# Ledger of designs, part 6: VH-VL binders against Leucyl/phenylalanyl-tRNA--protein transferase (aat)

Target 1, 210 residues: Leucyl/phenylalanyl-tRNA--protein transferase (aat), of Deinococcus radiodurans (q9rtp4)
Amino acid sequence: MLAHMPAARTFLQHPDPLTREIAEGYAGGSFLMDNGDGLRWYGVPGRALVPLTEDAGLHVARRMRRELKHFRPSVDLAFDEVIAGCRGHLPGSPERDGEWISDELVEIYQHLHTTGLAHSFEVWQGDELAGGVLGLALGGAFIAESKFHRLTNGSKAALIHLAEHLDRQGFALLDAQIQNPHLATLGVYEVTDKEYRRLLRRALALDVEL
Key: E = the ipSAE of ESMFold2; O = the ipSAE of OpenDDE; V2 = 0.75 times the mean of E and O plus 0.25 times the DockQ between their complexes.

## First folded at step 6 (VH-VL)

Design V12 (from N0C5 with heavy chain S31Y, light chain S30Y; framework fv_enfortumab)
Fold by ESMFold2-Fast, scan of step 6:
Structure V12 (fold): chain C 210 residues (1-210), chain A 122 residues (1-122), chain B 107 residues (1-107)
Amino acid sequence: as target 1 above (210 residues)
Amino acid sequence: EVQLVESGGGLVQPGGSLRLSCAASGFTFSYYSMNWVRQAPGKGLEWVSYISSSGSTIYYADSVKGRFTISRDNAKNSLSLQMNSLRDEDTAVYYCARDLDYGDYEWAFDIWGQGTTVTVSS
Amino acid sequence: DIQMTQSPSSVSASVGDRVTITCRASQGIYSWLAWYQQKPGKAPKFLIYAASSLQSGVPSRFSGSGSGTDFTLTISSLQPEDFATYYCQQANSFPYTFGGGTKVEIK
C-alpha cells in the first residue's frame, strides 16, 4: 500500500466503479471468469507466465521467427473482432465450446475498453485479421485473458509479437493465468501464487504504456 | 525418413531403475517438443511426460512424478527417460512421440517410435 | 484432470459399414482433440487433429466432428485395414489424457 503506483493508480482510483472494482481484483492477483454459472474471481496455485524475451526463456522456433515478419501487429484496431474471435464467434476461426466469455463478460470488456483498462492486440496478414489477444494492461503488467487464431500461426504470432512489444515498452509481466500445451511450447512457465503476487506488485509500480 | 527408435527396456525388479532412450532422425530434433506415452499389456494409452524443444519446460503424469525424469540432448538428437523406484504398474510398452509444434494446430503426436518393453516383476 | 470416456469399448462391424465412435470429455476442451489408430503389435498412428482436421495420407473415409465435450470419429465405409483400436486424446491442458479406446473388430 505505501508503494507509489502511478500507472496502476489511474484504474485503482478510477471514478468509474466497475473499472475500479475490476482493477482492484486483478491488482490483488485474481482473475475474472464466467464459466456459465456467473462471474467469479479465480486464483491458481501455479500461475502461467510468458517470458518477454528469448533470453528470459521465450521459445521461438526458427521457422516461426521467419514467419513472424509476415504478421503485422497492432493495438486496439479491432477490439470487438478480437472478442468475437476469442469467443469462437468469428467466421473462419476454430469452433469453441466451454466458452468462458459470456454475454455479460463481453459487455464488461467493452466497457473496460472505453475506460482504457482492456485492450486488444492484433496480428494481420495483409488486411486479414490472422489472430489476436484480449487482455488488461495494469501498470507494467499485461494480463492476457484470451487469444485466438483465424489463419495458421495467428495466435502464436500474436502472443510472440505482444511479448516483444511489451518488452520494448518496458513492461515486466505477461500473465497467461493457466498453463496449456500450446503455451508450454513457447516457454511459458509456472510460478507460485506468492511469487506471482510479488512479481505483480513490482510490475504495478511501473509507469509504462501499451 | 522421419524416425524415432526407442531402446533401454528390459526386465527389472520392483524398486529398480531403467533408463530409456529415443533416437531421432530425419528431422530437426531441436525444433520439436517430445513426449513419452506408455501402454500396459491389454490396456489403453497413458501419457507419461512432456519436454519442450529447448528442454526448459517439463511435465509429468501424477503417477510418475518424483520417480521419472525426462531429458533431451539436442546435439545428439536423443530423448531420455530415467525411471527410478519402479513399480509393478509401470510394466508397459513405452513410446516416444513427437508433438506438432507450429502455429495454432492442436497439440498431437504425429510421429511415434515402435516402442520398448519395460517389465517390472519379482 | 480431464477424463476422456470412449463409447463403445468395442464394436463388431462388416466391411462397407459406417462406424461411429464417440469420445466425451469431463470438461470443455474446445476443439482440442486428436484421434489415433492402433493395430495389434504396432505403435499408434496419427489420424486427426483439432477434432476434424485429417492428417495428410489418411483416407477420406475417416472424419472427425464435435467440439466442447462431445466428439465423434466416423469411418464412412469400413475397409479390411481399418480393423483396429481407436483412441481420442485431449490436448487442451496438462496432463494430456487419452480415452480408454474403442476396438473395431470383424463381425
Scores: ipSAE 0.000, ipTM 0.453, lowest interface PAE 14.9, mean pLDDT 85

Design V13 (from N0C5 with heavy chain S52Y, light chain S30Y; framework fv_enfortumab)
Fold by ESMFold2-Fast, scan of step 6:
Structure V13 (fold): chain C 210 residues (1-210), chain A 122 residues (1-122), chain B 107 residues (1-107)
Amino acid sequence: as target 1 above (210 residues)
Amino acid sequence: EVQLVESGGGLVQPGGSLRLSCAASGFTFSSYSMNWVRQAPGKGLEWVSYIYSSGSTIYYADSVKGRFTISRDNAKNSLSLQMNSLRDEDTAVYYCARDLDYGDYEWAFDIWGQGTTVTVSS
Amino acid sequence: DIQMTQSPSSVSASVGDRVTITCRASQGIYSWLAWYQQKPGKAPKFLIYAASSLQSGVPSRFSGSGSGTDFTLTISSLQPEDFATYYCQQANSFPYTFGGGTKVEIK
């Protein structure tokens, strides 16, 4: 079965003050991070976006396409483990993508998970959690906050499976915030803040299920 | 000289089984992914199965999934295809083929065997 | 599955002719396309990889071009040994798929 996800307006008008505040910040084009000086809202002049399909520019090397079938995708099956993986707190995880995730931010993500804004996307090899993505789903936008791998290619597999899943579900936007060389190998590209907000506005109007 | 030599083909009745073998020489077999490709009489090429260099990843064409099993023995430089529940449409020449396998630079089947003939007749 | 459509299915040509064979993918495959030559009773021979890169030992009269969905194999001046069936193959994703083949025959 598909997981039901409320429309963006549901979070923007949510009775929970924290959920409303976080949803409003992301809907406005900002993202939340703790870089060691406390929880703050950030923006970037060049926003990193992940294409959802190969036709849109997602680059999946042939060897990686073969590897993808080793990984079984899931949604919201291991939320706390995905956070731990992103923080580098799972045995065997060398990924430090979520080193900025403070104890305070863990509590916030766990709370947002209960209100339906925060989600995990997992990839498994057999019974072993191989990698995953922590993010927020707001309308037809998925904001990928952090990712990790525990097994070889787990983070790359998680991101590619997520992109393909989002495309099948009718999402319009997969946001990685900040470009890096690793993301660039997958076809991740940058748009201006103005263009990002235009794309985001359109995505927020969509009522889709994760 | 890089070579692949197939064996094990023959005549078999529908529902029967055959085991094909491919002997590799002249290269480090354990470093390359391998494939089986078949060709029915007077028809084109059809990919059948793939196995990664270590044996850890295996793929099959939908037409053979559940009936055929690909395997490899890197110590003996050999590739195998166990074919069960054979059907008339499995009649073909079967080739083993080496995949280019230098990290992410896999582009083609650069070395092919001479082929072994499988005839499923009732 | 990615479908590979070759055109024409056969072509009649004379020695010295320029022969062009086309291959179309149902989805984008970047440059992950190979070309093979097959003579009657023989295994296929590898000619071209990455759409346009000529395999060592293959004569320079063979060339490949294209990217995405549309690809061509060209033989600039056909020789007697070039009469054969030619196949394209996408290497972008599983299952690997081949074109239906193009038979180059003596006119």
Scores: ipSAE 0.000, ipTM 0.421, lowest interface PAE 18.4, mean pLDDT 85

Design V2 (from N0C5 with light chain S93Y; framework fv_enfortumab)
Fold by ESMFold2-Fast, scan of step 6:
Structure V2 (fold): chain C 210 residues (1-210), chain A 122 residues (1-122), chain B 107 residues (1-107)
Amino acid sequence: as target 1 above (210 residues)
Amino acid sequence: EVQLVESGGGLVQPGGSLRLSCAASGFTFSSYSMNWVRQAPGKGLEWVSYISSSGSTIYYADSVKGRFTISRDNAKNSLSLQMNSLRDEDTAVYYCARDLDYGDYEWAFDIWGQGTTVTVSS
Amino acid sequence: DIQMTQSPSSVSASVGDRVTITCRASQGISSWLAWYQQKPGKAPKFLIYAASSLQSGVPSRFSGSGSGTDFTLTISSLQPEDFATYYCQQANYFPYTFGGGTKVEIK
């Protein structure tokens, strides 16, 4: 049934075998990680979802709302730099513990970027890359794989700008996979795996562009 | 009626090869992911391999990775398992099973074949 | 890998008895758990999905409960055809994993 959904169909029926394989895994509700023992598909009992609007529960403090205006958003302008930032490999980036984005995963993301499945969302202060999100866009779902900051509030600004951008474009789902304290301050909530798959199925039917 | 029928089992020497087949009927085979599950004599169920409806996503149990190859032919409604470098511990009844991916039953194997016996013995 | 632990390994029971089988996951699997019945020489038969939903055609004496890590299969009034081995299975993570099985035997 997912293979017949118009928006997701482009990737589920893609001529590139790797793009089809990754799209099928994510369409089924799993996500890909390398925790030091090789690439494996994962699921979680409580899936972390980011509300797309303040009405839906996205929490943007008034001070943060003012600071958002100092960040300029973009899509796919600095894909390799965003990967490097998520790995802690950009000059000025904080040191990252437990680098789950292996060299193999970098090659996979770069390949998926050429087929249109993988994307970067950047935020800038002037000419400085302040932060960003690496993810996959599949139908009306955006799976946010990793995020980073270089400048104060860059990670939070990137995720808020992304949520607002996705809402404007007609997306239905912003998936952060695993809850953490930083995400919780933004109003990120958990749903059961069954409810996540229900929401994902709906999102995959949407014909939208990042 | 929905049915899965396995074939290709037999007696083989260690280091030998066998190809198992599973013939599907009574449903749209190309719409379902498929699995192989095995059961050694007197032991429990062990998942072996998964293949998505299109054939593009494939997973193996660590015990068979690099030796077994799962494949499907949607035009012929058939699933295959090519088993190479067979070991004594591969001795089991092998079942093919349908997994209802992306539906309300994707966490269950709802249809099973009768099984085919593989014996690896010197 | 997710470890699935079933208790007991075997239970001796009489027709009409209530039988309870427990399945524990090594980490949370939400409600992504199925139960199967296997008779000697036969393929497993699907009984329950989503931890508590009974498959069409399965007698109402079978019921499932639980979520997260702890799950239970109950047979409220054991019938002669229920003497079998029962398996739980999680499908929340690859690889799929089964419990070790519980044999329901005649006393």
Scores: ipSAE 0.000, ipTM 0.427, lowest interface PAE 16.6, mean pLDDT 84

Design V3 (from N0C5 with light chain S30W; framework fv_enfortumab)
Fold by ESMFold2-Fast, scan of step 6:
Structure V3 (fold): chain C 210 residues (1-210), chain A 122 residues (1-122), chain B 107 residues (1-107)
Amino acid sequence: as target 1 above (210 residues)
Amino acid sequence: EVQLVESGGGLVQPGGSLRLSCAASGFTFSSYSMNWVRQAPGKGLEWVSYISSSGSTIYYADSVKGRFTISRDNAKNSLSLQMNSLRDEDTAVYYCARDLDYGDYEWAFDIWGQGTTVTVSS
Amino acid sequence: DIQMTQSPSSVSASVGDRVTITCRASQGIWSWLAWYQQKPGKAPKFLIYAASSLQSGVPSRFSGSGSGTDFTLTISSLQPEDFATYYCQQANSFPYTFGGGTKVEIK
């Protein structure tokens, strides 16, 4: 019988070369994008982090708290649809946070989903996919690559439900990479690259499950 | 040169409160995660609490969760531990300790203060 | 929580002796283990990080080894100033946990 390995180390020692390479890049504090000139690793001087709880600074307006009850969360139930939504390729998806996700990156994310590194977090209203988040789960860190909505408040509901889910599961980090006005309204804040790498190091030590 | 100095310890009755402070000097305080570690008389070391360099990530030992609050003021180079509802088992020397940050995977407490004594007794 | 067990709890040795202290984790912690020296009435002093990396200024007679669950601190030639209690600490996950300590006494 093989001994259990911590989640982050499982991917860093993974036999699949692509999974290991991607995990190593993210574990080092970088993220992968295609801005029209091919796949490249990126970093930012100010890294955007989402607080996991209202006590930690997550801002959930009273109206939004009421609306959250209309959304049913799930994990890995509609992975391909979440990617399509993030790319703006689903009818009724005006939020296009993932225009940088090229056809090549779609193939990579689908492969990483099969090896357990890439995940989708969905929110539903009845039977309809209302919004979601595409990301990587590495140790106690969730790196939220992109998000989308189809129904009013779907992306915000997805992110808030994800933060609360991650807190319940014992995660330490929810990484949104790049700040924007929508994220700022939720209490998202920026840390330096040095601080991010310290927080990431602590999170990678955690053996938690999404 | 690099130094941590604790203060705020003392004798307190069960159920009382104390606020410990740790003054940092000789390094860029805002670049380091900080910890509180305690040691009861004649016993070993026990980790109490962690705070990240920005103050955004905080952890507590189960024995103090809900009673102690760790905080930091990077502008003043200070770390604090607010201790409420103190119990006999909280009697210890409390140390302020800095996390080593030599890049990937090197975690340890490389700088320690001299400690401040907290005695909870009737 | 990860339990750290140190053995022996105490050891008596003569100057010049090789002293070995062991530390065992209740689950795998890779190499995320530090060692500290504490002299009576003083704060702990950092000795080793990442199981085997000596802090600058620590004498070369101190060495660490091990990975996973079993770790060892060795003092190759004990000196009078090495009279102290030694602690291991895992940094793999929160809560951080320490071993119970090993007291090294000079005979």
Scores: ipSAE 0.000, ipTM 0.437, lowest interface PAE 16.0, mean pLDDT 85

Design V4 (from N0C5 with light chain S30F N92Y; framework fv_enfortumab)
Fold by ESMFold2-Fast, scan of step 6:
Formats: structure tokens, sequence, C-alpha cells
Structure V4 (fold): chain C 210 residues (1-210), chain A 122 residues (1-122), chain B 107 residues (1-107)
């Protein structure tokens, strides 16, 4: 008898208390932030979701499609560098998209990386790290916590390559939490908290790998 | 030649309605998000509404929420703004603008129409 | 909402002058800032994106600088065709917001 357990169950029933606690929070539809008053769980009335395919609404401009060929994607090749990039601490990455990532959150993400919950998705031009996405993979859901770039188009290329990669791997959700104009141009749409939790429950049942 | 041409402006009484149109040519309209921006006489620019390339994501300025509806028809290369319950404060030149978001932080309204004038007379 | 404050509201200048216009965001917007030029009776014209990148075809006398909350548009040697109103705009979050404009007038 072979027992195949969904990937999400691995973390929700994990023996490591921190991994289990974080997985439970995200599985419940919340996300963790330090917004200046300590680590707290957040929710939003309109949750930002990235379509995984152009048929589903992912928008890739013609000019950007040409640029995507210059970027080579990878998974978990440069996790610490991706965190540093998201914090604006990597040389050549002045953006502070992840300045809410405190030293405490860095340690949490590094720990979650060792237990397999937290991941990095990178894009490269040759041997140079051009950009990346920091996130959590839980069942068929990828929660994109933060992104960065070092080279022109690096963060946009990372997110588009990630969406296409997740679709190929059988994922159902790419969660960006909060809408912004940059995400909106890619076709990112908002769903109600109720609809998000419904989609999430379906995604968590999927046994897929990044 | 990349071009946006607005139409549908005019004189209307408070409480009335107008439908603005923007005809796009010279580019693949379905590949760009679009915006409406207005400018009251002698005043600055005010963003009004956004619609994504597919039409699935829409945003409005608080001043027009519940009264204005943005829509697009990609098969006809057209953008529309349905304006209901018009107020004196809505008097402005209305521009449609193409939202250029090509890369990381490479963002601007790169192409603008010539504008169409809406006058709400009281 | 992110408020964009421009200063000065107007400036009188002569051809050949260096003109500096400032734009301040009420919160950090990274480099999500564009600059536009508007001449009387005309639609705005796109000048600069990502705070400092010139649109193709815009003269090199125009330059943008800054990041975070404080931004500057500089015209190094004002030409007759540069007399116009200039607007900054943030694209970091919805709603999109513009500065109040700076009118560059003949001295």
Amino acid sequence: as target 1 above (210 residues)
Amino acid sequence: EVQLVESGGGLVQPGGSLRLSCAASGFTFSSYSMNWVRQAPGKGLEWVSYISSSGSTIYYADSVKGRFTISRDNAKNSLSLQMNSLRDEDTAVYYCARDLDYGDYEWAFDIWGQGTTVTVSS
Amino acid sequence: DIQMTQSPSSVSASVGDRVTITCRASQGIFSWLAWYQQKPGKAPKFLIYAASSLQSGVPSRFSGSGSGTDFTLTISSLQPEDFATYYCQQAYSFPYTFGGGTKVEIK
C-alpha cells in the first residue's frame, strides 16, 4: 500500500512547531507581516491573485515576451541572496519592496527553507542574478511574499517565469496578497476573502512540487 | 502611427449622463491597460479610472466610484467611460491614456489622446 | 492615498536658465515616478519614467533624479519650447496621484 500525502499535509502535520504554526496560518488564509508593531497575522478584503496562464488572464506584453528569453529560471539556487535582494540589501538592488522583512523574519524564512516550506525562484542573465521571488509553497498554492530585481526587468521576468513554471507543475494559485499597479498590468485580479479561502482549500489538496 | 482619439464629450445638466469613447489605432490595444485622466479648467491632472488589458481588473478614483463605469472592447479597439449622475465638479477635459508597464518600475502613461471636453452646467 | 506635492507652483525663467522642480511623496514610492510636460491647450507629453529614465526623443537637457520620497526634474538650459506646466505622478499604488503642477513661465 502506497500512501501519497498532499504536500500541504506534510507542513500542517509537521513535527517542527514553527513550520506547523506558519503553515496553519497561511492555510487559514492569513499572511504574516511585521508592520512596525511586531509579527502579526493579516488578511485583506480583496486578495490579489496572479493568473498562471495567458488563457486565465496573465498578460505578457509583446516586448516583455521578447525579453523573457534573456532570463534563465531556477528554484532554490540562491535563497539567501533572494532574501537580501527583497530587503534591498543586495548590491545593485536598491528597491525596498521587502523592507517589512525584519531580521526576525529573515531567520524565520531561513528556518522554513530548511523544512521545505519557504522557497526562492530566481531568474538569471548568464551567471548574474537578475531578480527573484521569495515565497511559500503549500500544496498547489504559492504565496509570493516579496520580489526584487538587480537587472532591468528582473522582478517582472521572475514573476512571469514563476507563473508559467507553477502552471507546468500543476499548481492552482499564485498569491500576491495585495494589489498594486505593477501587478495589475500583469493581469493580477482581486477576489473576496471568502472566494480566496475556497480557492485555497482546493489548492491545498493538490500534491505537487515546485 | 500610435494614436488615441476621444469622443462623446459635450454639455450636460447636473444629474445627466454622458458616454465617452476612446478609439485606439497603431498598436495592439488588447496588450495594454488603459486609463482615464481628467483636467478641470485651469486645474491640474486627476486620475479617474484604470482597466487592465483583459478588462478583469478595474479601479476608480473615490470621487467617481458608483457613478462612472469604465469598460473596453478589445475586438473593436475601443475604451469607454459611462458617466452617470454628473456633477459640476466633473467638468473637465477627459483624456484616455495608455498604461506603459514594460519592466521593473518602467512605468508611465506614454500615449495620450487629445482629450474630449465635458461641461456640466448648473 | 499617496499625496504628491510639487514646488514651486510657478517659476519665472529666461532662455538658457537652469530650472529645478521638486516633487515630494507623502510615503516611499521607490522609483515609481513619472514626469509629464503640458503646453497650453495640449494633452500631457510623457518625459521621464522610473524617476530618472528619459523617454526616447526627449532632449538630454531634461533629467530626473531621486528615489523614495524626494524627486527632482531639472532642465539644464531652458529653451523656448520648454515653457510649459510640469507634473509628477506616482504609480506605486492605486489611486494614481499627480502633483499639483509647476508652471515654467517667461521671465
Scores: ipSAE 0.006, ipTM 0.590, lowest interface PAE 9.8, mean pLDDT 88

Design V7 (from N0C5 with light chain S30Y N92Y; framework fv_enfortumab)
Fold by ESMFold2-Fast, scan of step 6:
Structure V7 (fold): chain C 210 residues (1-210), chain A 122 residues (1-122), chain B 107 residues (1-107)
Amino acid sequence: as target 1 above (210 residues)
Amino acid sequence: EVQLVESGGGLVQPGGSLRLSCAASGFTFSSYSMNWVRQAPGKGLEWVSYISSSGSTIYYADSVKGRFTISRDNAKNSLSLQMNSLRDEDTAVYYCARDLDYGDYEWAFDIWGQGTTVTVSS
Amino acid sequence: DIQMTQSPSSVSASVGDRVTITCRASQGIYSWLAWYQQKPGKAPKFLIYAASSLQSGVPSRFSGSGSGTDFTLTISSLQPEDFATYYCQQAYSFPYTFGGGTKVEIK
């Protein structure tokens, strides 16, 4: 079944065993997390998806639209800083409760970055890193693993800019995994696991670049 | 002035239906998520339902799921709660409330209506 | 669901007293906690957001503290208009949940 997903083949048939294993897990609809009991694969009955455009349901409040212009987006400019931010280890960031990115997972993400599966999306105010998203790009799907802010609205700005960037690049899916009130204000919606896997299969066939 | 005004409450028999409305004024209604919160006589606050600003994301308390339907009309600045198959335990004052979205972690119900009373009794 | 445990259920106090109300979440919620005041027959009034940020127009005698799972609302010098029921609420995750309330009664 995965052999019929040509856009994801680079990772699904990758010579690196770790990259291949992680890509296979995500291509199958699971996500990797360490809830304090070690790395395990997770699935959810209601999968949180971020609309890529306002026509698709992305809601950007007028107040937030004004703020977005003050954030400059980038891709893969500060990968290690974004990981540090997601862990709560950047000076000036809010303290993170229930951090799930272990030292082992940091090594995994850094390795996946070298093979092209893991990426960072940053937003800046001037020269200051205001927030970011850590994720995986597989075919036309972007799985947003974690996000952080350092400045007010930084994580929300990062996610909105990411959605708009992904739409411009031809992506079909922005996966936030688990719904929360922060995401819900942006128009994030839930689909069943069955529907998520159907959407994912379509996205994996797309040959796009972040 | 920012205001929420509920209406539609009343006395209804068990198994009956009632539609609550909430009229919003003084702010850009379409920019805020909205909630229904209820309070039974002499009891505490209980969250009932959530609807996102666009209407695409909806959540219900387990106690009302399958019986209540939240909806909104952004063109009319109106929030609604359709209540079906009403039970004695649904007797409460129902408040509509606006979700404060100040930043990444600053969430609260910053504006509340005065409430509308629903009594389910024979 | 995140359970919010509030204590005490009620407290009898006199004008000028320092009143402390606690709220405990069954899991970490960062600072996504709000406090509300409700007077008899009235809708709740928003007091505090982000665990410690006082809403404009709320008297400075009110303060909030805490993060993660343990939170406190303090009234440094109780005034006659402060006799009310106080509720904490987590807004970290669905479903939204409230504490059971603390009734501050005249002694």
Scores: ipSAE 0.015, ipTM 0.591, lowest interface PAE 7.3, mean pLDDT 87

Design V8 (from N0C5 with light chain S30Y S93W; framework fv_enfortumab)
Fold by ESMFold2-Fast, scan of step 6:
Structure V8 (fold): chain C 210 residues (1-210), chain A 122 residues (1-122), chain B 107 residues (1-107)
Amino acid sequence: as target 1 above (210 residues)
Amino acid sequence: EVQLVESGGGLVQPGGSLRLSCAASGFTFSSYSMNWVRQAPGKGLEWVSYISSSGSTIYYADSVKGRFTISRDNAKNSLSLQMNSLRDEDTAVYYCARDLDYGDYEWAFDIWGQGTTVTVSS
Amino acid sequence: DIQMTQSPSSVSASVGDRVTITCRASQGIYSWLAWYQQKPGKAPKFLIYAASSLQSGVPSRFSGSGSGTDFTLTISSLQPEDFATYYCQQANWFPYTFGGGTKVEIK
């Protein structure tokens, strides 16, 4: 039985039960977190979305555009270091965006990386890892789970480079889940849960690669 | 004078191994990331491997992953490339090259060695 | 991987000619492009970084321009020592990738 389906369905019908379960949860519009009382699926009434281009509303200040040239992007070159950075476990990493990432979730993300669902996006300054984003790629949707920086502007540079990369690859959706003031400065906006599920459904139908 | 000098090339049979070395002088070796770049006879340049200044970050071209190992010894100002399971397609001149870190804002290969020839032939 | 396409593959020229070589990236690389010169039997020589910045000691007849995906190397008045193969290289994304080279040869 071969299915003629978009890339997202390779995960939704994956033989690995964990990969399938996680993919199904995210495809349904939920996200997985551990808030100190175990792994649970969450949803929000206002979902935070990152525009992929400046034309779509991504706000890149003139100073930040100049700074972007100092950062060199990559995909999946430092997956374990990106997880460690998101958890605040790398030397010199001040951002604790991923405090919710438990030891159990680290093992889950590492497993999902082997099956192709979880990815890292890195930015480098010289030979130093300056920042990164941990996320899931499901069809034409990228769910940005957590981000970090070691060097000034590293997390912003990582997110902007990621948005530009996703646009070039034909992705339709960059999901940050929950709005915060830092994300708002980049033009991140909120949609209703109903609108998010509509956008997600369209994105999941796309057969694109990270 | 800033110099990189490669050694260790030679003729080897398919499936064999070679270890290339690169001796650095005239600059603070421990402050620069280093690369190996190769060129097959009559062909263009192909990047092979990268190692950060501290040695903690390493990348390989897909064509050599699992077969080649890059390493460095900052106390001895030397860069190495251990090449295992060699194939005909690995036949090339191998250059070591310094990654330009112009205040951490520029990436290019500003200093190159003269190259060492590796021939993989039965 | 970012693919780098150079054109032409070769050009026949005379001393004093203006020579233009183009390099196209398969995706945006901002200004993270370097140019190299390689003479037969020798290692490549670094010429230009950040698409347009001339390396110290390189003659002013060499210039680079471009950003994003389209880049150009120009030799304003070709000299005998300029007959060589030229390569572009992107440094925006790992892995580093080179163009296929442009051979500037005697007419």
Scores: ipSAE 0.000, ipTM 0.425, lowest interface PAE 18.3, mean pLDDT 85

Design V9 (from N0C5 with light chain S30D N92Y; framework fv_enfortumab)
Fold by ESMFold2-Fast, scan of step 6:
Structure V9 (fold): chain C 210 residues (1-210), chain A 122 residues (1-122), chain B 107 residues (1-107)
Amino acid sequence: as target 1 above (210 residues)
Amino acid sequence: EVQLVESGGGLVQPGGSLRLSCAASGFTFSSYSMNWVRQAPGKGLEWVSYISSSGSTIYYADSVKGRFTISRDNAKNSLSLQMNSLRDEDTAVYYCARDLDYGDYEWAFDIWGQGTTVTVSS
Amino acid sequence: DIQMTQSPSSVSASVGDRVTITCRASQGIDSWLAWYQQKPGKAPKFLIYAASSLQSGVPSRFSGSGSGTDFTLTISSLQPEDFATYYCQQAYSFPYTFGGGTKVEIK
């Protein structure tokens, strides 16, 4: 027990200055975006959170549950392809899901992937990448920065598989930042900034791995 | 290519100890729960132990509880089974297997190692 | 513990035959059932998951069906490479349990 160290501390005290800076920003409850006017730290009054289990409010429609069996999940198997998918640069993705991911942000995410802070979560149908989530894992919190689909239901399948995976690994928080109608169908709910920071502090104390 | 390779099997006397290892390659080992499954000569498959991807959740079959210890080293992509107080009935081929059980989803062991033989005999 | 009962324990069949193997759970396991094929001296091969979902690369002559407590594995036209022992396995709860196996033998 005396040698037990929270996973968040690995990044908050990381020797790499960029990794430390980004980890500190997210640990403080902010998230990084390029809204067309440069990279800035953002916060929202209503923070979108994804329930990790159906008991906690995650809604998986019966038809979607049947479809989930056709998707095979993985972690960090196709990081660059997931970034490309989130930017709308993968063939077969009819809509962009990450217009705010600039070239500068791509370089930052690739760097954070080498230091272990940034991750991809993929879902496959056979050998075909069907969808994925790009995010950061900090303590027991997963901050889902962006998601995409290439095949029907791929992004929804990726988020549901991610939530279940995080629950199994002992994570406490899955953060989608900003609510939208699609996320609402999955049971995503909003909390105040004050409540989010409370939940985040507890999650950051957990020593769990993706 | 996704692969699991077991090692560490051999001949041991009753009451002895043996440590099995399983080397994983071709996938992100730290993302998957792992299992040990054994098969006695001429018999069926018997589940032995489970370890979650982080290593924090562990289950054992009642037949091995208190004698066997499952562990993993995600930095080295390896799974281990420390077997103590071995008995004749522990004689079997031991397989490591990757688990696709993600919560309520309907999946199973998709990748198996080739197996390593443990013989407990005086 | 959930008990998994396979029947028959062995079946003698000829190439081209339709073979059915049954697996019964002592309690409801929804569709949390997998099927494996094992040839002598080899590790089990993953065949079917979620009771009816065929793994990529497995021939279409293999199919699985059932839910709850009663499950079947069907080989629609037995080929020489299909002579093996088949096992069902529940993943519904710990401890994970396997059926006793069904040996498909040459008649």
Scores: ipSAE 0.000, ipTM 0.410, lowest interface PAE 19.4, mean pLDDT 85

